# VHH binders against Bile salt hydrolase/transferase (cbh), part 1

Every score and structure here is a prediction.

Target 1, 323 residues: Bile salt hydrolase/transferase (cbh), of Lactiplantibacillus plantarum (q06115)
Amino acid sequence: CTAITYQSYNNYFGRNFDYEISYNEMVTITPRKYPLVFRKVENLDHHYAIIGITADVESYPLYYDAMNEKGLCIAGLNFAGYADYKKYDADKVNITPFELIPWLLGQFSSVREVKKNIQKLNLVNINFSEQLPLSPLHWLVADKQESIVIESVKEGLKIYDNPVGVLTNNPNFDYQLFNLNNYRALSNSTPQNSFSEKVDLDSYSRGMGGLGLPGDLSSMSRFVRAAFTKLNSLSMQTESGSVSQFFHILGSVEQQKGLCEVTDGKYEYTIYSSCCDMDKGVYYYRTYDNSQINSVSLNHEHLDTTELISYPLRSEAQYYAVN
Structure headers, positions and changes below count from the first letter of each chain, unless a header shows other numbers; Kabat numbers aren't used for antibody chains.
ipSAE, averaged over its two directions, is called F for ESMFold2-Fast, E for ESMFold2 and O for OpenDDE. V2 adds 0.75 times the mean of E and O to 0.25 times the DockQ between the complexes of E and O.
Where letters were taken out, [cut] stands.
The coordinates of atoms that the task and the answers printed are left out; those that the model quotes come from them. Centres of patches stay.

## First folded at step 4 (VHH)

Design a01 (from b10 with S56Y Y101S; framework vhh_7b2m_4)
Fold by ESMFold2-Fast, scan of step 4:
Structure a01 (fold): chain B 323 residues (1-323), chain A 120 residues (1-120)
Amino acid sequence: as target 1 above (323 residues)
Amino acid sequence: EVQLVESGGGLVQAGGSLRLSCAASGFIFSDYAVGWYRQAPGKQRVVVASITSGGYTKYSNSVKGRFTISRDNAKNTVYLQMNSLKPEDTAVYYCAAEGPSFDSSLYDYWGQGTQVTVSS
């Protein structure tokens, strides 16, 4: 998985969801009066409206990623072998990993507010049910001004400022950020011959400033490539141009079926790509087999209601016949 | 809505045959592995047979040579052909979609089961 922020015509947040199986994902809106029930903290009977992609699990909105009506965004990404959830601690704010997205988005309007309120956060090892144990995750939280990473590791809860606005999978975020320094010399311009004045080395092609960008699908490599692509991206200052560019950035780190084997015969691939417009409250997505961009607008729904609103993802191939 | 629905169970005499079906909906069937499990009264649920997305099969030693697992991706269905049935095969048979090997199994889904009874 890869998640990014991007500023252009509006402020955008989104991710590639990389997995080996698809389970009827939906775009779900949790309205302001839907009762959000929590295992160890006070329930929210009135809260900000939330829109994001959910797994279809009974009548509970199990979010993979989402934003609220204030433009605060969060995505959970796989952190297998590194996530360490804790035991209940009476002196802390105990939230289960699957509750983190609705708990943060239901009550906070900015990353600044999140940072002030999660100093005593404890991600507790309480399963959703006996049949659905916890997924090992870490999270990218973003608003229009800044982003942070939340990780629960064996050493404790880690909250990182994220100056690049990118998160992938393993290892810990601080190692990923440090590794970015190895790529300091990469550029979007034609490099000068800094090898030696004693030999004439040619700039034989455009794009040589990017030589050394890792092209593989590993987490560390996708972090570097997404950061370079995002930070050097240019887009028209229009809605369509900005959303298009956002999906092109995610495209640079898409996982193609066949290149990443998980187990015998199963391959990890980008099941969907998402883009949240923080300013308009619009959730955009496309799927692996359908490159058409679909949208769901928070403001097209009655938000002062008690019932979840869900739209199954449109994943069938769509072609526009010109003749 | 992810669903796995088993059918084809019933009563059969020792030496007989049954074919179980597992109809899947709500996910991209061709992309995952599916297993058949069984649970007899007072015993733990154990794997019987599995088939990968690529069609490779694996069987427990107790059923090897007697049971055959197959899949029909066009019908989103997995089959378990059970031949030469023994009283020891009496159990509730469950279909399960296997979750990612590196994750905790959040996306493992189970059917409700179908009873198979083999009389001697």
Scores: ipSAE 0.000, ipTM 0.123, lowest interface PAE 22.5, mean pLDDT 87

Design a02 (from b10 with Y101W; framework vhh_7b2m_4)
Fold by ESMFold2-Fast, scan of step 4:
Structure a02 (fold): chain B 323 residues (1-323), chain A 120 residues (1-120)
Amino acid sequence: as target 1 above (323 residues)
Amino acid sequence: EVQLVESGGGLVQAGGSLRLSCAASGFIFSDYAVGWYRQAPGKQRVVVASITSGGSTKYSNSVKGRFTISRDNAKNTVYLQMNSLKPEDTAVYYCAAEGPWFDSSLYDYWGQGTQVTVSS
């Protein structure tokens, strides 16, 4: 998985969801008066409206990623082998990992507000059900101004400022940021010969400033590639141009089926890619088999209601026949 | 920056017709639901009609069949055609949009209103 922020015509947040199995994902809107029930904290009977992608689980909005009507965004990304969920602690605010997205988005409007209110957060090891154990996750939380990373590890809860606005999978976020330093010399410009004055090395091709950018699908390599691509991206100052560019950035770290074997005969691939327009309240997505960009808008729905609104992802290929 | 400007209000006789217009600026109009609300003196604002960006419409029971809401995205304008007006329709009519969701203080942003008075 790779999640990014991007500023252009508007402010954008989105991710590639990389996995080997689809769970019949859907875009779900949780309206303001839908009761959000929590295992260990008080329910939210009135809260910000939320839009995001959920798994097909009856009667519960099990979000992979989402944004609220205030422009606060959050995505959960796989953190296998590194996530360490805790036991209940009466001195803390105990939230299960699957509740974190609706708990944060239902009540907070900015990363500043989140940072102020999560210092006593405890991610507790309580399964959704016997059939659905906890996913080992860490989270990217973003608004128009800044982003943070939330990780529950052996040493406790870690909250990192994220100056690059990118998150992938393992290892811990601080190692990801440190590794980025190894790529300090990469450039979107033609390099000068800094190898040695004793040898006349030539610039034989466009794009040589990017030599050394990792092209593999490992988590740390995708972090570097997404950061470089995002930070050097140019887009038209139009809605369509900015959304298009956002998906091109995600495309640079897309996982093609066949290149990442997870078990014999099964391969991790980008099941969907998403783009939240923080300013418009629009959720855009595309799927592996259908490259058409689809959109669902918060502002096309009546948000002062009590029932979930869900749209199954449009995943079947579509072709426009010009003749 | 979000601005809604109503026009077309006035004095009409019972049974007459009036067309209200609301010109919008400062946001991408085509992406937002827009509604007409009204407020009579001493009463709270109530919804009259709304239209989603996709063109789906909803009307209050008191105006259903008499009022028609429509939008022209090329002109960033929403209209309210009012037919068979009754004295009970007398109110200040407001245009409202959900506004940019990154700033909730602009949700349900209201224009200044336009007075509609139905005589007798």
Scores: ipSAE 0.000, ipTM 0.103, lowest interface PAE 22.5, mean pLDDT 87

Design a03 (from b10 with D103E L106Y; framework vhh_7b2m_4)
Fold by ESMFold2-Fast, scan of step 4:
Structure a03 (fold): chain B 323 residues (1-323), chain A 120 residues (1-120)
Amino acid sequence: as target 1 above (323 residues)
Amino acid sequence: EVQLVESGGGLVQAGGSLRLSCAASGFIFSDYAVGWYRQAPGKQRVVVASITSGGSTKYSNSVKGRFTISRDNAKNTVYLQMNSLKPEDTAVYYCAAEGPYFESSYYDYWGQGTQVTVSS
């Protein structure tokens, strides 16, 4: 998986969801009066409206990523082998991993507010059901001003300021940031011959400033590539141009079916790509088999209601016939 | 202890029918999505049909209209009704129970498989 923020015409947040199996994902809106029930903390009977992609699970909005009506965004990304969830601690705010997205988005309006309220957060090893295991995750949380990363590791809960607005999978976020230093010399401009004055080396092609960007699908490589692509991206200052560019940035780290074998005969691929417009309250997405960008607008629904609103993802190929 | 046991495979003539069963134990069956996969000799394992905990079904294009997946939560069993079988359906069929999240492969549960052979 790869999640990014991007500022252009508006403020955007989104991700590639990379997995080997689709779970009949849906865009789900949790209205303000839908009762959000939690295992160890007070329920929220009135809260901010939330829009995001959920798995098809009965009676619960199981979010992969989402934003609320205030433009606060969060995505959970796989952190297998590194996530370490804790036991219940009476002196802390105990939230299960699958509850984190609705708990944060239901009550907070900004990253600043999140940071004030998660100092005693404890991600507890309580399963969704008696035998359904917890997903090993870490999270990118963002608003229009800043982003942070939340990781529960063996040493405890880690909250990182994220100056690049990118998150992938393993390892720990601080190692991801440190690794970017190895790519300090990369440029979106034609490079000078700095090899040696004694050898006349040629810039024989456009794009040579990016030579050395890792092209593989590993987590650390996708982090570097997404960071470089995002930070050097240009877009028209229009809604359509900005959304288009956002998906092009995600496209630079898209996982093609066949290149990442998980188990014998199963391959990880980008099942969907998402883009949240934080200012407009619109959730955009596309899927692997359907390159058409689809949108769901939070403001096109009645948000003072008690029932979930869900739209199955449009995953079948769509073509516009010109003749 | 999580177990999935496939049964119902065998040899059938083209145009015939088979019903595969996948019996689950060691977990709360109703909370899991369950899929049927198949693997022919020398080919990759591919998804055939899946059913979510909420009951939504999905089929591969090669079996739409011929295969039907269903679940019986009281019996902790998933079924694959296979009609109008073709020689191309010959494969080992596996069931898999999987969480709705992006979990590592460690959290996927697979059966041992059952052979289906369709003669022309």
Scores: ipSAE 0.000, ipTM 0.231, lowest interface PAE 15.4, mean pLDDT 88

Design a04 (from b10 with I28T S30D; framework vhh_7b2m_4)
Fold by ESMFold2-Fast, scan of step 4:
Structure a04 (fold): chain B 323 residues (1-323), chain A 120 residues (1-120)
Amino acid sequence: as target 1 above (323 residues)
Amino acid sequence: EVQLVESGGGLVQAGGSLRLSCAASGFTFDDYAVGWYRQAPGKQRVVVASITSGGSTKYSNSVKGRFTISRDNAKNTVYLQMNSLKPEDTAVYYCAAEGPYFDSSLYDYWGQGTQVTVSS
């Protein structure tokens, strides 16, 4: 998985969801009066409206990523082997990992407000049911001003300021930031011959400033590539130009079927790519088999209601026959 | 103990039909998504159809309109009704149970598979 923020015409947040199997994902809107029930904290019977992609589970909106009506965004990304959820602690705010997205988005409007209210957060090892264990996740939380990373690891809860606005999978976020230093010399400009004055080396091609950028699908490589691409990206100051550029940035770290074998002939690939317009309240997405960008708008729905609104993802290929 | 047991495979002529069954035990069946996969000789295992805990279905393009997946939660069973079978459908068919929130590489439960052979 890879999640990013991006500023252009508006403020954008989105991700590639990289997995080997689709769970019939849908865009789900949780209206303001839908009762959000929590295991260990007070329920929210009135809260901010939320839009995001969910797994198809009855009785509960299991968000992979989402945005609320205030433009606060959050995505959960796989953190297998590194996530360490804790035991219940009566002195803390105990939230299960599957509740974190609706708990944060239902009540907070900015990253600053989130930071103030998660100082006693405890991500508790309470399964959805006895047979269904928890997904190992870490989270990117973002608004128009800043982003943070939330990780529950063996040493405790870690909250990182994220100056690059990128998150991938393993390892811990601090290792990802440190590794980025190894690429400090990369540039979008033609490099000087800094090898030695005793030999005259040539700039034989455009794009040589990016030599050494990792091209593989590993988590650390995708972090570096997404950061470099995002931070050097240019876009027209229009809605269409900005959304298009956002998907091009995600495209630079897209996982193609066949390149990342997981188990038993299964291959990880980018099932969907998303883009949230924080200012307009629009959720854009595309899927692996259907390159058309689709959109769902919060303001096209009645938000003072009690029932979930869900739209299955459009995943069938579309071709326009010119003749 | 978690178990998935497939049945209903066999030999059938092109244009014929078969119904596969996957019987589940040892877990809260109603909470799991279930998929049917197939693996033909010399090819990778691929998804054929899936059904979520909420009953939503998805089909691969090669079988859409011909195959129907359904579930009976009272019997802890998932079915795959296969109509208008083609020689290209010849494969070992596997049932897999997957949590709605999990990496399938960590939490997959698989059956042993059942052979489907379609003759011309």
Scores: ipSAE 0.000, ipTM 0.141, lowest interface PAE 18.9, mean pLDDT 87

Design a07 (from b10 with I28T G55D; framework vhh_7b2m_4)
Fold by ESMFold2-Fast, scan of step 4:
Structure a07 (fold): chain B 323 residues (1-323), chain A 120 residues (1-120)
Amino acid sequence: as target 1 above (323 residues)
Amino acid sequence: EVQLVESGGGLVQAGGSLRLSCAASGFTFSDYAVGWYRQAPGKQRVVVASITSGDSTKYSNSVKGRFTISRDNAKNTVYLQMNSLKPEDTAVYYCAAEGPYFDSSLYDYWGQGTQVTVSS
């Protein structure tokens, strides 16, 4: 998986969801008066409206990523082998990992507000059900001004300021940031010959400033590539140009079927790519087999209601015949 | 006790048809994606077809148009209808239930396999 922020015409947040199987994903809107029920904390009967992609598991919508009506965004990404969820602690705010997205988005409007209110957060090791254990996750939380990373690891809960606005999978976020230093010399410009004054090396091609950028699908490589691509991206200051560019950035770290084997015969691939427009409350997505961008707008729904609104993802290939 | 039990394999002549069944028990079948895999002698196990809990299907290029995967959640069973069989389809066929994103690697369930032999 890879999640990014991007500022252009508006402020954007989105991710590639990389996995080996699809779970009947849907774009789901949780209206303001839908009761949000939690295992160990007070329920929210009135809260911010939420839009995001959910999995339909045991007839309960589980958010992979989402945005609220205030433009606060969060995505959960796989953190296998590194996530360490804790036991219940009476002195803390105990939230299960699968509740974090609705708990956070239902009540907070900014990253600043999140940071003030998660000082006592404890991500508790309570399974959704006996058959469905917890996903090992870490989270990217973003608004229009800043982003943070939330990780529950052996040493405790870690909250990182994220100056890059990128998150992938393993290892810990601080190691990802440190590794980015190895690529300090990369540039979107033609490099000068800094090899030696004694040998006149040639700039034989455009794009040589990017030599050394990792092209593989490992988590650390995708972090570097997404950061470089995002930070050097240019887009027209229009809605369509910015959304298009956002998906091109995600495309630079897309996982193609066949290149990342998980187990015998199973391959990880980018099931969907998403883009949240934080300013307009629009959720954009595309799927692996359908390259058309689809959109769902919060403002097209009546949000002071009590019932979930869900739209199955359009994954069937669609072609526009020109003749 | 979690079990996946394949049936319906056998010997068939080229051009023939077989219907494989995979009966599941011991877990909430309707919430799992299910796939059919095959392993030919001396080759790696490869995916043949899969079906999500929402009935979205995917096929390998070698079987698309000839094989059809379906599921019956009331019977906790997934099927693979195999038409126009070729000698190249000879393999042991395995059923696998793929766990939800909560950690599919730990809770993936595999069957014991059923042999399909296609004579030329």
Scores: ipSAE 0.000, ipTM 0.138, lowest interface PAE 19.1, mean pLDDT 87

Design a08 (from b10 with I28T E98D; framework vhh_7b2m_4)
Fold by ESMFold2-Fast, scan of step 4:
Structure a08 (fold): chain B 323 residues (1-323), chain A 120 residues (1-120)
Amino acid sequence: as target 1 above (323 residues)
Amino acid sequence: EVQLVESGGGLVQAGGSLRLSCAASGFTFSDYAVGWYRQAPGKQRVVVASITSGGSTKYSNSVKGRFTISRDNAKNTVYLQMNSLKPEDTAVYYCAADGPYFDSSLYDYWGQGTQVTVSS
């Protein structure tokens, strides 16, 4: 999985969801009066409206990623082998990993407010159900000004400022940031011959400033590639141009079927890509088999209601026949 | 300039009620968490109640069930309804608002306080 922030016409947040199976994902809106029930903390009977992609689970919005009506965004990304969820601690705010998204988005408007309210956060090892064990996750939380990473690891809860606005999978975020230093010489410009004065080497192609950019599907490589692509990205100052460019950035780190084998005959691939417009409250997405961008708008719904609103993802191929 | 102005304090008998108000100006009130603190003579300032930008509330154990915090974003005002007041609730009550400082357990902006005195 790869999640990014991007500023252009508006402020954007989104991700590639990379997995080997689909759980009949849908875009779900949780209205302001839908009762959000939590295992170990007070329920939220009135809260911010939330829009995001959920798994198909009855009576609960099990979010993969989401945004609230204030433009605060969060995505959970796989952190297998590194996530360490804790036991209940009466002196802390005990939230299960699957509750973190609705708990944060239902009550906070900004990363600043999140940071002040999660210092006592404890991510507790309580399964959703016997059939749905906890996913090992870490999270990217973002607003229009900044982003942070939340990780529960062996050493405890880690909250990182994220100056790059990118998160992938393993290892810990601090190692990802450090590894980025190895690529400081990469450039979107044609390089000079700095090899040696004793040999006259020429630039044989455009794009040689990017030589050494990792092209594989590993988490660390996708972090570097997403960061380089995002930070050097150019887009028209229009809604369509910015959303298009956002999906092109995510495209640079898409996982193609066949390149990442999980088990015999089973391959990890980018099931969907998402883009949240933080300013408009619009959720855009595309799926692996359907390159058409689809949108769901918060402001097209009545938000002072008590029932979930869900739209199954449009995953069937769409071709416009010109003749 | 960010300003928080408390009102509604006064003298009340044990078992009585008071409603404190805090009028905010100089910032986008609806985007910030706000809370009430109190400081009794010779003691440290302690949190009483808080409300997030989304309306979620938290209370100290000493006031839970007796006090209710609420906000009115259209009026840029936060309220503290205090019921079943006890002599030990006597203190100067301060409202406080979140601000641009990050990773702090303390609010960034404070009002001047309003005195609440509960007689036995």
Scores: ipSAE 0.014, ipTM 0.558, lowest interface PAE 8.0, mean pLDDT 90

Design a14 (from b10 with I28T K58Y; framework vhh_7b2m_4)
Fold by ESMFold2-Fast, scan of step 4:
Structure a14 (fold): chain B 323 residues (1-323), chain A 120 residues (1-120)
Amino acid sequence: as target 1 above (323 residues)
Amino acid sequence: EVQLVESGGGLVQAGGSLRLSCAASGFTFSDYAVGWYRQAPGKQRVVVASITSGGSTYYSNSVKGRFTISRDNAKNTVYLQMNSLKPEDTAVYYCAAEGPYFDSSLYDYWGQGTQVTVSS
């Protein structure tokens, strides 16, 4: 998985969801009066409206990623072998990993407010159900000004400021951030010959400033590539140009079917890509088989209601016939 | 050797019924949760239904009310009864078993799949 923030015409947040199988994902809106029930903390009977992609699960908005009506965003990304969920602790705020997204988005409006309120957070090892054990996750939380990473590891809960606005999978975020130093010399401009003045090496092609960018699908390589692409990205200052560019940035780290085999002969690939417009409250997405960008707008729904609103992802290929 | 073998697929007319079977061998079947997954050509593999070792069931919204999953631990078999079949149910159906131990993978064992084709 790869999640990014991006500032252009508006403020954007989104991710590639990379996995071997689909759980019949839907864009789901949780209205302000839908009762959010939690295992170990007080329920929220009135809260911010939330929009995001959910797994197809009865009576619960099981979010992969989402945004609230205030523009606060969060995405959970696979952290297999590194996530360490804890036992209940009476002195802490005990939230199950699958509850983190609705708990944060239902009550907080900014990353600043999140940071103030999660110092006693404890991610507890309680499964959603016997069929759905806890996913080993870490999270990117973002608003228009800043982003943070939340990780529960063997050493405890770690909350990192994220100056890059990128998160992928393994290893721990601090290692990923340190690894970016290895790419300090990369540039969007033509390099000088710094090899040696004793040999005349030529700039024979455009794009040579990017030589050394890792091209593989590993987590650390996708982190570097997404960071470089995002930070050097240019877009028209229009809604369509910015959304288009956002998906091009995610495209630079898309996982193509066939290139990442898992142990049982299945292949990991980018099942969907998402883009949240934090300023307009619009959720954009596309799927692997359907490159058309689809949108769901909070502004088009009545948000003071008690029932979930869900739209199955449009995954059928769509072509515009010109003749 | 651990094996999951699907059977019961075939061609059926819209509105018809099929019952899929998943026969398990080589492991303690009663300890595992078992799910049915499907994949149409060129599409993503998606979960259809699952049943825990204790008998609790899950269904995707697209099949609720039409499909029923059940298990017979004495026969090491899981069934998927599919009623009111629609052309969009056309896919290869896979059986998968998830073990009692936590794993980053959602699946411990997979079958080879059985084709279901629903004509209009």
Scores: ipSAE 0.000, ipTM 0.247, lowest interface PAE 17.4, mean pLDDT 88

Design c03 (from d04 with S101E L103F; framework vhh_7d4b_2)
Fold by ESMFold2-Fast, scan of step 4:
Structure c03 (fold): chain B 323 residues (1-323), chain A 120 residues (1-120)
Amino acid sequence: as target 1 above (323 residues)
Amino acid sequence: QVQLVESGGGVVQPGRSLRLSCAASGFTFSDYAMGWYRQAPGKQRELVASISWSGGSTNYADSVKGRFTISRDNSKNTMYLQMNSLKPEDTAVYYCAADTEPFYYESDYWGQGTQVTVSS
């Protein structure tokens, strides 16, 4: 998985969801009066409206990633072998990992407000059900001005300021940031011969400033590649140009089916890619089999209602016939 | 129809400054890298400075590093070369160039050139 922020015509947030199994994902809107029930904290009967991608679970918005009507965004990414969820602690705010997205988005409007209110957060080891155990996750939380990373690890809860606006999978976020230093010489321009004055080395191709950028699908490599691509990316100052460029950035770290074997006969691949327009309240997505960008607009729905609104992802290939 | 038009050349005294401009038309300026070349009498044309499509990266010939600054304004389809601390050896015809995809099969587009003369 790779999640990014990007500022252009508007402020954008989105991710590639890389996994080996699809769970019939849907774009789900949780309206303001839908009762959000929590295992260990007070329910929210009135809250901000939320839009995001959910798993197909009866009568519960099990979000993978989402934004609220204020433009606050959050995505959960796999953190297998590193996530360490804790036991209930009476002195803390106990939230299960699957509740974190609706709990944050239902009540907070900015990363500043999130940081103020998660000082006593405790991510508790309580399964959704016997059939749906907890996913080992860490989270990227973003608004128009800043982003943070939330990780529950063996040493405790870690909250990191994220100056690059990128998150992938393993290992801990601080190691991802440190590793980025190894690539400080990479450039979007033609390099000078800095190897040695004793050897006349030539620039034989465009793009040689990027030599050494890792091309593999490992988490640390995708972090570096997404950061480089995002930070050097250009887009027209239009809605269509910005959304298109956002998906091109995600495309640089897309996982093609076949290249990452997980177990015998199963391969990790980018099941969907998403883009949230924080300013317009529009959720864009495309799936592996359908390259067309689809959109769901929060403001096209009546948000003062009590029932979930869900749209199955359009996953069948679509081609525009020119003649 | 791709067109590059240079302006800003002239005669100046050693130690003074000039600013060259290159106005581009006929292509999507923001998608192309741009450069300034110069050719002095009896010498081959040499690359003086180049700038990436975004303006985020620049490169300079050793002879002009610290004295010349290349920049671009994609909203105006214009590239600039700020030339400070000019020396007599900077005397040359300066050419604007765009690196175009294979419209003429391995060909670059060039401007007509603008003369810069540094003399007392």
Scores: ipSAE 0.000, ipTM 0.077, lowest interface PAE 26.6, mean pLDDT 88

